# VHH binders against StAR-related lipid transfer protein 6 (STARD6), part 18

Target 1, 220 residues: StAR-related lipid transfer protein 6 (STARD6), of Homo sapiens (Human) (p59095)
Amino acid sequence: MDFKAIAQQTAQEVLGYNRDTSGWKVVKTSKKITVSSKASRKFHGNLYRVEGIIPESPAKLSDFLYQTGDRITWDKSLQVYNMVHRIDSDTFICHTITQSFAVGSISPRDFIDLVYIKRYEGNMNIISSKSVDFPEYPPSSNYIRGYNHPCGFVCSPMEENPAYSKLVMFVQTEMRGKLSPSIIEKTMPSNLVNFILNAKDGIKAHRTPSRRGFHHNSHS
Key: E = the ipSAE of ESMFold2; O = the ipSAE of OpenDDE; V2 = 0.75 times the mean of E and O plus 0.25 times the DockQ between their complexes.

## First folded at step 9 (VHH; framework vhh_7pa5_2)

Design v2 (from u2 with S59D D99G; at its last look DockQ between E and O 0.01; V2 from the best seeds 0.00; counts 0 for: pae E 17.7 > 2, grease 25.7 > 24.2, placed apart)
Fold by ESMFold2, look of step 9:
Structure v2 (fold): chain B 220 residues (1-220), chain A 123 residues (1-123)
Amino acid sequence: as target 1 above (220 residues)
Amino acid sequence: QVQLVESGGGMVQPGGSLRLSCAASGFTFKDYAMSWVRRAPGKGPEWVSTISWSGGSTDYADSVKGRFTISRDNAKNTLYLQMNSLKPEDTALYYCAKGQYYLFSGTYSFDVWGQGTQVTVSS
């Protein structure tokens, strides 16, 4: 399997999604976060675009999103996020297991994804992902094996304030299993808003480690 | 439009063998996991086997493990099922399928399957 070639091709597809301004329909705006969607060209389902502002440089934001050690502490949609194979410093394969929905889902989904980070001109950084076949992690009866079509994060500087980032996330997930499209349409936009909010909180905690304590009004 | 055309079915005696083929078109075959599904008379669809997009991972229903082997040729857009040690219980219409999905009921469903090829195991 040529994982590096697949990673490079996936990054080009995500770059293409970021440049494509046509056909997006806004499906939710909340707390200055905008979720848009359009029909996927990869499967019967949607490609989602979610955008928010993070008060952090693109380089630091992309490094935070790429590192794996603290992912489940802030990404509340996951129960497991584990690097299972490293290809090089910019490329790895991860195994992801989602939470079950409290009401609706009997079984979590799992994913085997190739993850790749690339730096671009203009201080734009892209973390791209796509599901791959990895023989050590075959589908099992414990989880529905989902499939992520090309997806990822685009971290760009805000024009007026380059110390802040525009974070754009593309999500193109084939959940597998038979789900009502209306359940996906009702739940995905809120989940994507929550992802951005949780990432914002996570990067704040990453910058101010608790070893010296949090700032509080005790002796200013 | 996705099209799947099965072939290779027929009548065999118990203990015999058959090899099924599925010619695929209308999608990028090498990007998708593929499955075999069967439907016995008077029954709903039963998942038989799945192969990953690269062919590196396979899975089988307990009823066919050790007897059936799924394979694929991505250069020829073709899926195969080698069926050995056939039993009367294997009598069914066999379909190849794309887009395996887990249902809320705890079973699998599929996006598209073909018209099927009949396998009959009897003397």
Scores: ipSAE 0.000, ipTM 0.111, lowest interface PAE 17.7, mean pLDDT 81
Fold by OpenDDE, look of step 9:
Structure v2 (fold): chain B 220 residues (1-220), chain A 123 residues (1-123)
Amino acid sequence: as target 1 above (220 residues)
Amino acid sequence: QVQLVESGGGMVQPGGSLRLSCAASGFTFKDYAMSWVRRAPGKGPEWVSTISWSGGSTDYADSVKGRFTISRDNAKNTLYLQMNSLKPEDTALYYCAKGQYYLFSGTYSFDVWGQGTQVTVSS
């Protein structure tokens, strides 16, 4: 499987979503975050569009979202986020395991996703993701394997304030299992809002250099 | 200087249509959500519609859903409101506003307003 080709295609699809301004229905507005949805063309479910402003430059924001090492520290929806295979500097495969949701009524899901960061003109960056088959990580009985259709983050600058970014997130997730579509539709918008909030908090925390107190032991 | 200038208002009969425009200047229009707000005589301001910076997301008050359409042209720095099936209760001064209405909290975040354009629906 040509993962690089898949990654590039996925990025293009996300770019397409970002350019498509038709048919979106607002389903939630909270804390300066807007969640919209429309019927997905990829599966029997919804494509979600989440919009917010992040107080960080597009470059730093995209790097923050792309990096795997700290994802579990700020993304409260996840219990595991591991890079399982590096393809190149801009592309990797990750294993993601979600927390239980709805007071444990929704079992954790795991995903194998191809992640790709692409930089565009005008300081726009896209981090795209799509589920792929990876033989080294087959489905297990421990988790319900979900499937992400083309998803991604679009980070664009605010021209008047380059220290801020317009963030657009696209989500097309098949949770699979015995979950009713109605439950997913009801809970997803809040989860998406929380994700953005967590990202905001996370990136803020990342800026604060740990004041390692240089205790000058003045051995007098 | 940040400025919003509304146009397109007028008098129409019930069931008629109008298209409002709002020309924006003095700020990067494409970076901000925009909204329409109206004020009827003797009433407080009423949020009508909001559109995100990209135009990808739109929201409407229940009173205008299905009849009004908000849109924007970022290349022209212009906000629009297509109003169809107008009713006498739609009579108001319509304002263009920089910012958005937050449905969840029921709060407004508008930092700039136009002077308004008058819409009168009367048989």
Scores: ipSAE 0.387, ipTM 0.736, lowest interface PAE 1.4, mean pLDDT 90
ESMFold2 (binder alone), look of step 9: mean pLDDT 82; pTM 0.820

Design v3 (from u2 with S59D Y101S L103Y; at its last look DockQ between E and O 0.30; V2 from the best seeds 0.00; counts 0 for: pae E 9.8 > 2)
Fold by OpenDDE, look of step 9:
Structure v3 (fold): chain B 220 residues (1-220), chain A 123 residues (1-123)
Amino acid sequence: as target 1 above (220 residues)
Amino acid sequence: QVQLVESGGGMVQPGGSLRLSCAASGFTFKDYAMSWVRRAPGKGPEWVSTISWSGGSTDYADSVKGRFTISRDNAKNTLYLQMNSLKPEDTALYYCAKDQSYYFSGTYSFDVWGQGTQVTVSS
């Protein structure tokens, strides 16, 4: 499987979503975050568009979202986030396991996703994700394997405030299992808002150098 | 100087259509949510519609849902309002408004207004 080609295509699709301004319906607005949706063309479900402002530059924000090591520290929706295969400097495969959702009514899902960061002119960056088959990580009985159609983060600069970024997130997830579409539709917007909030908190925490308190042991 | 200039208003019969435009200048248009607000004679201002900076999210007052469409062209720094199936109760001065914040939120605060364009729906 040509993962690089898939990654590039996925990024292009996300770019397309970002340019498509038609047919979006606002489903939730909370804490200066807007969630919109439209019917997905990839599966019987919704494509979600989440918009918010992040107090970080696009480059730093993109790096933060792309990095795997700290993801579980700020993304409360996940119990596992592991890079399982590095393809190149900009592309890797990750294994993700979610927490339970909706007060335990939705059991954890796991995903095998191809993640790719692409940098565009104008300081716009896209981190795209799509589920792929990876034989080394077959589905397990422990988790319901979900499927992410083309998803991604679009980080763009605010020209009037370069310390801030416009963030657009696209989510197109098949949760699979015995879940009613209605439950997913009802819970997803809040989850998406929470993700953005978590990211905001996470990136803020990342900026704060751990003041290692130099306890000057004044040995008098 | 931040400026908003509305155009496209006029007189139409009930059931008619109008397209309003708002030309923005003096700020980075693509970074801000934009809105339409209207004021009918003897009434206070009424929020009509809002569109996010990207144009990917739109919101409407219940009174205009299904009839009005807000859109924007960031390359032209222009906001639009397509008004279909116009009713006499839509008669108002229509203002283009810049959101005070960079955020598209359910609460709208505006720091800049245009001069308005008059829309009159009458038989």
Scores: ipSAE 0.611, ipTM 0.816, lowest interface PAE 1.0, mean pLDDT 92
Fold by ESMFold2, look of step 9:
Structure v3 (fold): chain B 220 residues (1-220), chain A 123 residues (1-123)
Amino acid sequence: as target 1 above (220 residues)
Amino acid sequence: QVQLVESGGGMVQPGGSLRLSCAASGFTFKDYAMSWVRRAPGKGPEWVSTISWSGGSTDYADSVKGRFTISRDNAKNTLYLQMNSLKPEDTALYYCAKDQSYYFSGTYSFDVWGQGTQVTVSS
């Protein structure tokens, strides 16, 4: 399995989603965060687009989203986020376990995802992800193994203030198991708004002064 | 160098419709949320509506919800307000405003306003 080729293809798919302006239907607006959706071409379900502004440069924002060590401290949707295989400085495989959702109606899933960061001209950084087969981490009876189709983050500068980022997130998650589509459609938009709010809070907390104790001094 | 030029105002009967436009120049329009604000005679400014940088998020004052629709065209640097079912209390000078607030906050802050366009609703 050529993980680097898969990673590069996945980044191209996310870039394509970011360029696609047609067919999006707004499904939630809250706190100036917008969630839009359209039918996925990968599975029976939705591709979601989430947009917001983060008061942080694209380089620092993308480094923050890419790093693994602090992920669960701010991403309230996850119980576990472990890098299980490093391919190179830009590419790794992670194992994630989600919290339950919809007041317990959606039990935790786990994922094995290939994660890739690519830096583009114009200070645009893309973190892309896709579930992959990784035999060292087979499905277990403790969790339903979900599947992320191409997804990720696009971090672009505000042109007049490059210390601020336009953040666009794409989510294309096949939850698997026996769930009605209506439960996903009702629940996912709010969860996506909360993800952006939690990322904003997390990057703000990341700026704390360096000292002895619990502090992360670098991205990589 | 930053300029906001409103147009499309006029006189209309109650129940009528108008479409306001705001031409923006001198700044990166697509980076900013944009708002409509109105000022009735003898009253202070009243926020009417805001639209996010992409056009995907809109918000409205309770007094105009269901009657007014904000939109934008980032390729043309233009903001719009479609006003339907107009009432005499909608009579005001309408301003286009550049929003300085952060998109994750629930507040709005404006630093640049246009000259305004007059809307008069009377029988």
Scores: ipSAE 0.006, ipTM 0.380, lowest interface PAE 9.8, mean pLDDT 84
ESMFold2 (binder alone), look of step 9: mean pLDDT 81; pTM 0.812

Design v4 (from u4 with T50L T59N E65K D99S; at its last look DockQ between E and O 0.02; V2 from the best seeds 0.00; counts 0 for: pae E 16.5 > 2, placed apart)
Fold by ESMFold2, look of step 9:
Structure v4 (fold): chain B 220 residues (1-220), chain A 123 residues (1-123)
Amino acid sequence: as target 1 above (220 residues)
Amino acid sequence: QVQLVESGGGMVQPGGSLRLSCAASGFKFSDYAMSWVRRAPGKGPEWVSLISWSGGSTNYADSVKGRFTISRDNAKNTLYLQMNSLKPEDTALYYCAKSQYYTFSGTYSFDVWGQGTQVTVSS
């Protein structure tokens, strides 16, 4: 399986989602963050689009989102975030394990995702992801192996203030297992708003250095 | 031992104000987003508000926007809810909770919650 070719195609699919203006239904607006959805063409479920403004340049924002070192300190949806294989400076494979959700009714999932960053003219950066088969990391009995269809982040400059970014996130997650779509539809919009808010908190802490060490463990 | 203890509830007339607090212990408070959840008589739990781990971002249910303000003091491991312009419909038992973001809008994370503090708004 040619991971670089898959990464390039995935980036094109995310770019296509960002250009697509049709069929989106707004499902939540809160704190200047808009969540929209439409039916996925990849699986029985939804493609989500989340948009917000981040007071940080697109280059710094995309580097922050691409780095792996502090991911679990700000992404409170995850127990584990490990790069398990690097293909080149712009491309790696990551193993993630989620927290449990909905009073334990959504057990942790794990994912093996190909992650790719591509920089475009006009200071636009795209971080794209898609689950891949990676035999060194087979499914385990402790987690349901989920599947992320093409997804990611589009970081572009805000026209009136290019030091600020317009962040658009696409989420297309097949959770697998026995799980009602209604639980996902009821919880996902607010959780996506809070992902953006937590990323804002994380990048703000990154800009304002503290005496805290870099050795952190996230709690459930 | 992980604990959350709510306080500051009481009786107030419509239009009045109350400030709730939640003392946290037994975990690294500054690593977690925190939420307030309320339960009115005869109703299921309703998410009220959330504050990010740093305090830099907040979110509110539509029913309380503009009237309630969530805040936190990470040095004191304490979560707050300032409630202004209280209405009879705000009468409920108010809980603080350690939030797992994918679950707070309608399906709640209950890995830690307290016994609650009663807020009663009546003439």
Scores: ipSAE 0.000, ipTM 0.130, lowest interface PAE 16.5, mean pLDDT 81
Fold by OpenDDE, look of step 9:
Structure v4 (fold): chain B 220 residues (1-220), chain A 123 residues (1-123)
Amino acid sequence: as target 1 above (220 residues)
Amino acid sequence: QVQLVESGGGMVQPGGSLRLSCAASGFKFSDYAMSWVRRAPGKGPEWVSLISWSGGSTNYADSVKGRFTISRDNAKNTLYLQMNSLKPEDTALYYCAKSQYYTFSGTYSFDVWGQGTQVTVSS
C-alpha cells in the first residue's frame, strides 16, 4: 500500500472540503466555535466541519496538533494516541483509542490512521488523517475498530492577527458497532466543540515554560 | 420564490425593547440556520445573531450578548429577535438572513436576505 500517495490524496480531499461552501448546516455554536454538518459522500453519515480561533500561529498550531507525544495530555477524548509507524518526516501511522462517550453509552473505539502534515502557501497547514489497514495492528476484541474517512485540521492565519489561527476541523468518522445514528448525531457536536476547547487549553499550557524553581540552596 | 420578510422595527427610547419577526417562504425553513444582520448608517453589515436549524444552538455578537435573544418557530416558518436594553448604537436596518456556513474570515455566510426592518433607538 502506497501510504504516501494515500496521504497526499487525503490532504487534497481535506483541502477540497475546506473550499466547499455548499450544503453546510450549522448544528452547534459555542462562543466562537461553530459546528456544521452535511451528508458525507463517503459513508452513510455526516461530514462535520468545526471552526474556531486558536491563539497561536498556524505553524505552531499545526505542529502542536501534529505531534503525538502530548496529545493525550490535552485531548480528553482519547485514552491512547501512539505513533506506531513513521513513514517520513511528515507522515506516520497512529493508533488511537477513544474514551467512552455519552455517559458510557458509546464504548471506546480504536482507529489506525495515516496522518500527514502538508504546508501550503499563505501559511496554511493541513494535517490530514484517514484510516488505513495496518497488518501489525489488526482489530481486537477489546475495542470496536472505527473508521475515519478523510479527516483533518486546516490551520490558517487570521488576517487581523497572524499570532492567531483559524482552525477548521473536518470529521468524518464511522463509529461502527451497534450505535444508532441518532446518538452519534446528538453527541458528536458537543464532542467536537470540546476538542477545540481542549486544544486551546493545551496549546496555552504548552507555551508556559515550566518555571523550574531554581531553589538556590544558599548553603550558608 | 425564496423570500424573507422582516417586521417589528420602529422607534424606541434607550433602554426600551423591540421584537423583530422574519417570515420565511420558498424554502424549507427548518433545514437552515438563520441569522440577524444589521447595517447602521455609514457602516458595513454586522452580524448580530445566529440560530441553528433546530433552534438548539444560538450565537451572538459581543455587542448584543445578554441583551438580544434569537428564536425561531419552524412550524410557522418564522425567525424572531427579542431586543432588550436597546442602545443608540443599536440603530440600524435589521435583516433576516439565511445562513450557510461560518467563513474563513470569522464571519457567517448568507445566501438569502430580507429587505430589512428599521430600528431606531433615540431619546
Scores: ipSAE 0.018, ipTM 0.306, lowest interface PAE 6.3, mean pLDDT 89
ESMFold2 (binder alone), look of step 9: mean pLDDT 81; pTM 0.815

Design v5 (from u2 with S59E D99G Y101T L103I; at its last look DockQ between E and O 0.01; V2 from the best seeds 0.00; counts 0 for: pae E 16.3 > 2, placed apart)
Fold by OpenDDE, look of step 9:
Structure v5 (fold): chain B 220 residues (1-220), chain A 123 residues (1-123)
Amino acid sequence: as target 1 above (220 residues)
Amino acid sequence: QVQLVESGGGMVQPGGSLRLSCAASGFTFKDYAMSWVRRAPGKGPEWVSTISWSGGSTEYADSVKGRFTISRDNAKNTLYLQMNSLKPEDTALYYCAKGQTYIFSGTYSFDVWGQGTQVTVSS
């Protein structure tokens, strides 16, 4: 499987979503975050568009979102986020396991996703994700394997302040299992808002240099 | 034929109130987000407010937040804009539009527009 080709295609699809402003329905507005949705063309479900402003440059924001090491520290929706295979500097496969949702009524899902960061002119960056088959990580009985259709983050500068970013997130997730679509539709918008909030908090925390207390051992 | 017809505009003094209505026809109104957009003389269109298909979610431009209220009656296929504490700066032609704006991206998605209703705020 040509993962690089898939990654590039996925990024292009996300770019397309970002440019497509037709047919969206606002489903939630909270804390200056807007969640919209429309019927997905990829599966029997919704494509979600989430918009917010992050107080960080697009470059730093995209790097923050792309990096795997700290994801579980700020993304409260996840219990596991591991890079399982590096393809190149901009592309990797990750294993993601979610927390339980809706007060435990939704069991954790795991995903195997191809992640790709692409930098565009104008300081726009896209981090795209799509589920792929990876034989080394087959589905387990411990988790319900979900499937992400083309998803991604679009980071672009604010016109008035390049130190701030417009963040647009696209989500097309098949949760699979016995979940009713209605439950997913009801819970997803809040989850998406929370993700953006978590990202905001996370990136802020990442800027704060850990004051390593220089204990001046004054040997008198 | 898809049609939006605005009404309720007029002249009002600063601090006054108006209620705009938009009658929708030719499409399933309840299935779509609806918006108000205004155009002041010599200026480009400005997004004012959006309401979700169900009415459960609303958005407002900062310029009108706290003063304007968007609502809808899906049974009557009608969109409303309650405008309170009107200012001279609110003077514009107000359009009803099918669709929504993406305020963070600066993009607009409106496939149908009304003819507009004039709102003039002048002492």
Scores: ipSAE 0.007, ipTM 0.247, lowest interface PAE 10.4, mean pLDDT 88
Fold by ESMFold2, look of step 9:
Structure v5 (fold): chain B 220 residues (1-220), chain A 123 residues (1-123)
Amino acid sequence: as target 1 above (220 residues)
Amino acid sequence: QVQLVESGGGMVQPGGSLRLSCAASGFTFKDYAMSWVRRAPGKGPEWVSTISWSGGSTEYADSVKGRFTISRDNAKNTLYLQMNSLKPEDTALYYCAKGQTYIFSGTYSFDVWGQGTQVTVSS
């Protein structure tokens, strides 16, 4: 499989979602975070758009979102986030395992996703993702294998304050298993608001003096 | 206080086997992914393997895939590494670590690791 070609096409699809102004329905607004949705063209379900402001430059925000080691410290939706294969400096494959959610109504899923970062003119950075087949990590009986259709983050500078970023996130997740779309539609908007809030908390912790990294023979 | 205590290291000949253990205390072991990391003489740390909190998912560095098996016993708060078909290149100080794999920029994101257990593979 040509993962670089897939990554490049996925980035183009996310860029297209970011440029598309039609058909979006606002489904939640909370704490200056707006969640919108429309029908997915990829599966029976929704494409979600989440927008919020992060008090951090686009370069630092995109680096923070691209890093794998900090992800579970702030993304409370995940149990596991592992890079399992690196293709090049801007492209890797990860394996993720979610928490249960919807008061236990949705059991954990796992995903095998291709992740790609691309920098654009105007200090706009896009991190795009899509589930892929990776033969070394086939579906197992331990988890329902979900599928992420093209999704990702668009980090752009705010014109009024370039030290701040406009973060737009696209989510297009096929949860699979024995679920109706209605339970997902009822729970996803709040989960997406919480994602942005948790990312804000995570990047704030990254800015404070800390020993983020390898802690050889230490305890805490 | 969080403690990780590795054991089971030693000297073996090439092609041999060894099983490492890591006893964990001071945190809710069953809620965390756990990793093995090694440091060969003259080299920086190298990620070896990670296992999810439930044991349902495992990952391996290419250099050990097919030869090493990570496992855990959440009832005993213990992490294991079964090492088969050992090679001289596997000689290292092996640490268990609480947390995930390394970040892409070469900085590892592990909360705590133990003191390590020495594995030496020589004829």
Scores: ipSAE 0.000, ipTM 0.135, lowest interface PAE 16.3, mean pLDDT 82
ESMFold2 (binder alone), look of step 9: mean pLDDT 80; pTM 0.804

Design v6 (from u4 with T59D E65K Y101K T103L; at its last look DockQ between E and O 0.01; V2 from the best seeds 0.00; counts 0 for: pae E 16.0 > 2, placed apart)
Fold by OpenDDE, look of step 9:
Structure v6 (fold): chain B 220 residues (1-220), chain A 123 residues (1-123)
Amino acid sequence: as target 1 above (220 residues)
Amino acid sequence: QVQLVESGGGMVQPGGSLRLSCAASGFKFSDYAMSWVRRAPGKGPEWVSTISWSGGSTDYADSVKGRFTISRDNAKNTLYLQMNSLKPEDTALYYCAKDQKYLFSGTYSFDVWGQGTQVTVSS
């Protein structure tokens, strides 16, 4: 499987979503975050569009979202986020396991996703993700394997304030299992809002230099 | 200088249609949510519709849902409002408004307004 080709295609699809301004319905507005949805063309479900402003530059924001090491520290929706295979500097495969949701009514899902960061002109960056088959990580009985259709983050600059970014997130997730579509539709918008909030908090925390207490040992 | 200039207003019969335009200048148009607000005679301002910076999200007042469509062309720095099935109660001065602090929420604050374009729905 040509993962690089898949990654590039996925990024292009996300770019397409970002350019598509038709048919979106606002389903939630909370804490300066807007969630919209429309019927997905990839599966029997919704494509979600989440919009917010992040107080960080596009470059730093995209790097923050792309990096795997700290994801589990700020994304409260996840119990596991591991890079399982590096393809190149901009592309990798990750294993993600979600927490249980809705007071335990939704069991954890795991995903195998191809993640790709692409930088565009105008300081726009896209981090795209799509589920892929990876033989080394087959589905297990411990988790319900979900499937992400083309998803991604679009980070764009606020021209008048380069310290801020426009963030647009696209989500097309098949949760699979015995979940009613209605439950997913009801819970997903809040989860998406929370993700953005978590990202905001996370990126803020990442900026704070650990005050290494210079203990001035005044050897008097 | 930030400027908003509305156009497209006029007089129409009930059930008619109008398309309003708002030309924006003096700021990065694609960075801001934009809104339409209207003021009827003797009434306070009424929020009509908002569109996100990307155009991917739209919101409407209940009074205009299903009849009005907000859109934007960022390449042209232009905001639009397609108004269909117009009613006498839609008679108002319609303003284009720039959202403050790049916010797109159910509660809107605006820092810049156009001069407005008059819409009159009368038999």
Scores: ipSAE 0.344, ipTM 0.706, lowest interface PAE 1.8, mean pLDDT 91
Fold by ESMFold2, look of step 9:
Structure v6 (fold): chain B 220 residues (1-220), chain A 123 residues (1-123)
Amino acid sequence: as target 1 above (220 residues)
Amino acid sequence: QVQLVESGGGMVQPGGSLRLSCAASGFKFSDYAMSWVRRAPGKGPEWVSTISWSGGSTDYADSVKGRFTISRDNAKNTLYLQMNSLKPEDTALYYCAKDQKYLFSGTYSFDVWGQGTQVTVSS
């Protein structure tokens, strides 16, 4: 399986979503974060667009979103976020397990996603993702294997203040299992607002003074 | 086995330049933030600079801002420190250190150290 070709194609689809201005319906606005949706062309369900301003440069924001090590400390939608295979410096496969949602009505799902970061002219950085088959991590009986259709983050400079980013997130998740689409439609907009707020809080915490602590002891 | 090997130190006059290198092996270098730390004679360790896993974010101690530049080459598993406008107070043993997988953590412990490379700025 040619993961780089899939990654590059997925990035082009996300770029296309970002350029597409038609058919979006606003489904929630809260704390200067706007969630819009329209019918997915990939599955029976919705493509969501989430937009907000992050007081951080596009380069630092995209690095923060691309890193895997502390993802679950700020992304409160996840139990597990593990990079399980690195393809190159810009491309990896991750395994994620979600929290339960909707007061337990949506049980945890797991995903195997290809993640790719690409930098464009004008300091626009895109992190794109799509579920893939990865034989080393087949579906398990412990979780319903969900499927992310092309999705990701578009980080671009805010025109008035280039030290700030306009963050646009696309979410196109097929949860699978025995769920009514209406449960997803009722809960997803609030969850997406909370994702942006938690990312904003997470990146703000990383601005704490440049010294990160130091011990006198040596291991060697 | 995780290894970090520093090189590029030496003796220079005040105002001179040096470029330090750190060759990394035994771990996925491109997954980790990396740091430079120094120990001056008779002093404890002092943090110098940190770079994110991708190289997209950097941070510096106030004492070196504008004079030192941290960089990395993930294809060669190598960390660099370009040191310009060196001062006698920069004299120290310089270590590279494996930090965590992300630059923005609140965690305060370094994981692994090299053996260091000596930088001496005199007269």
Scores: ipSAE 0.000, ipTM 0.147, lowest interface PAE 16.0, mean pLDDT 83
ESMFold2 (binder alone), look of step 9: mean pLDDT 81; pTM 0.820

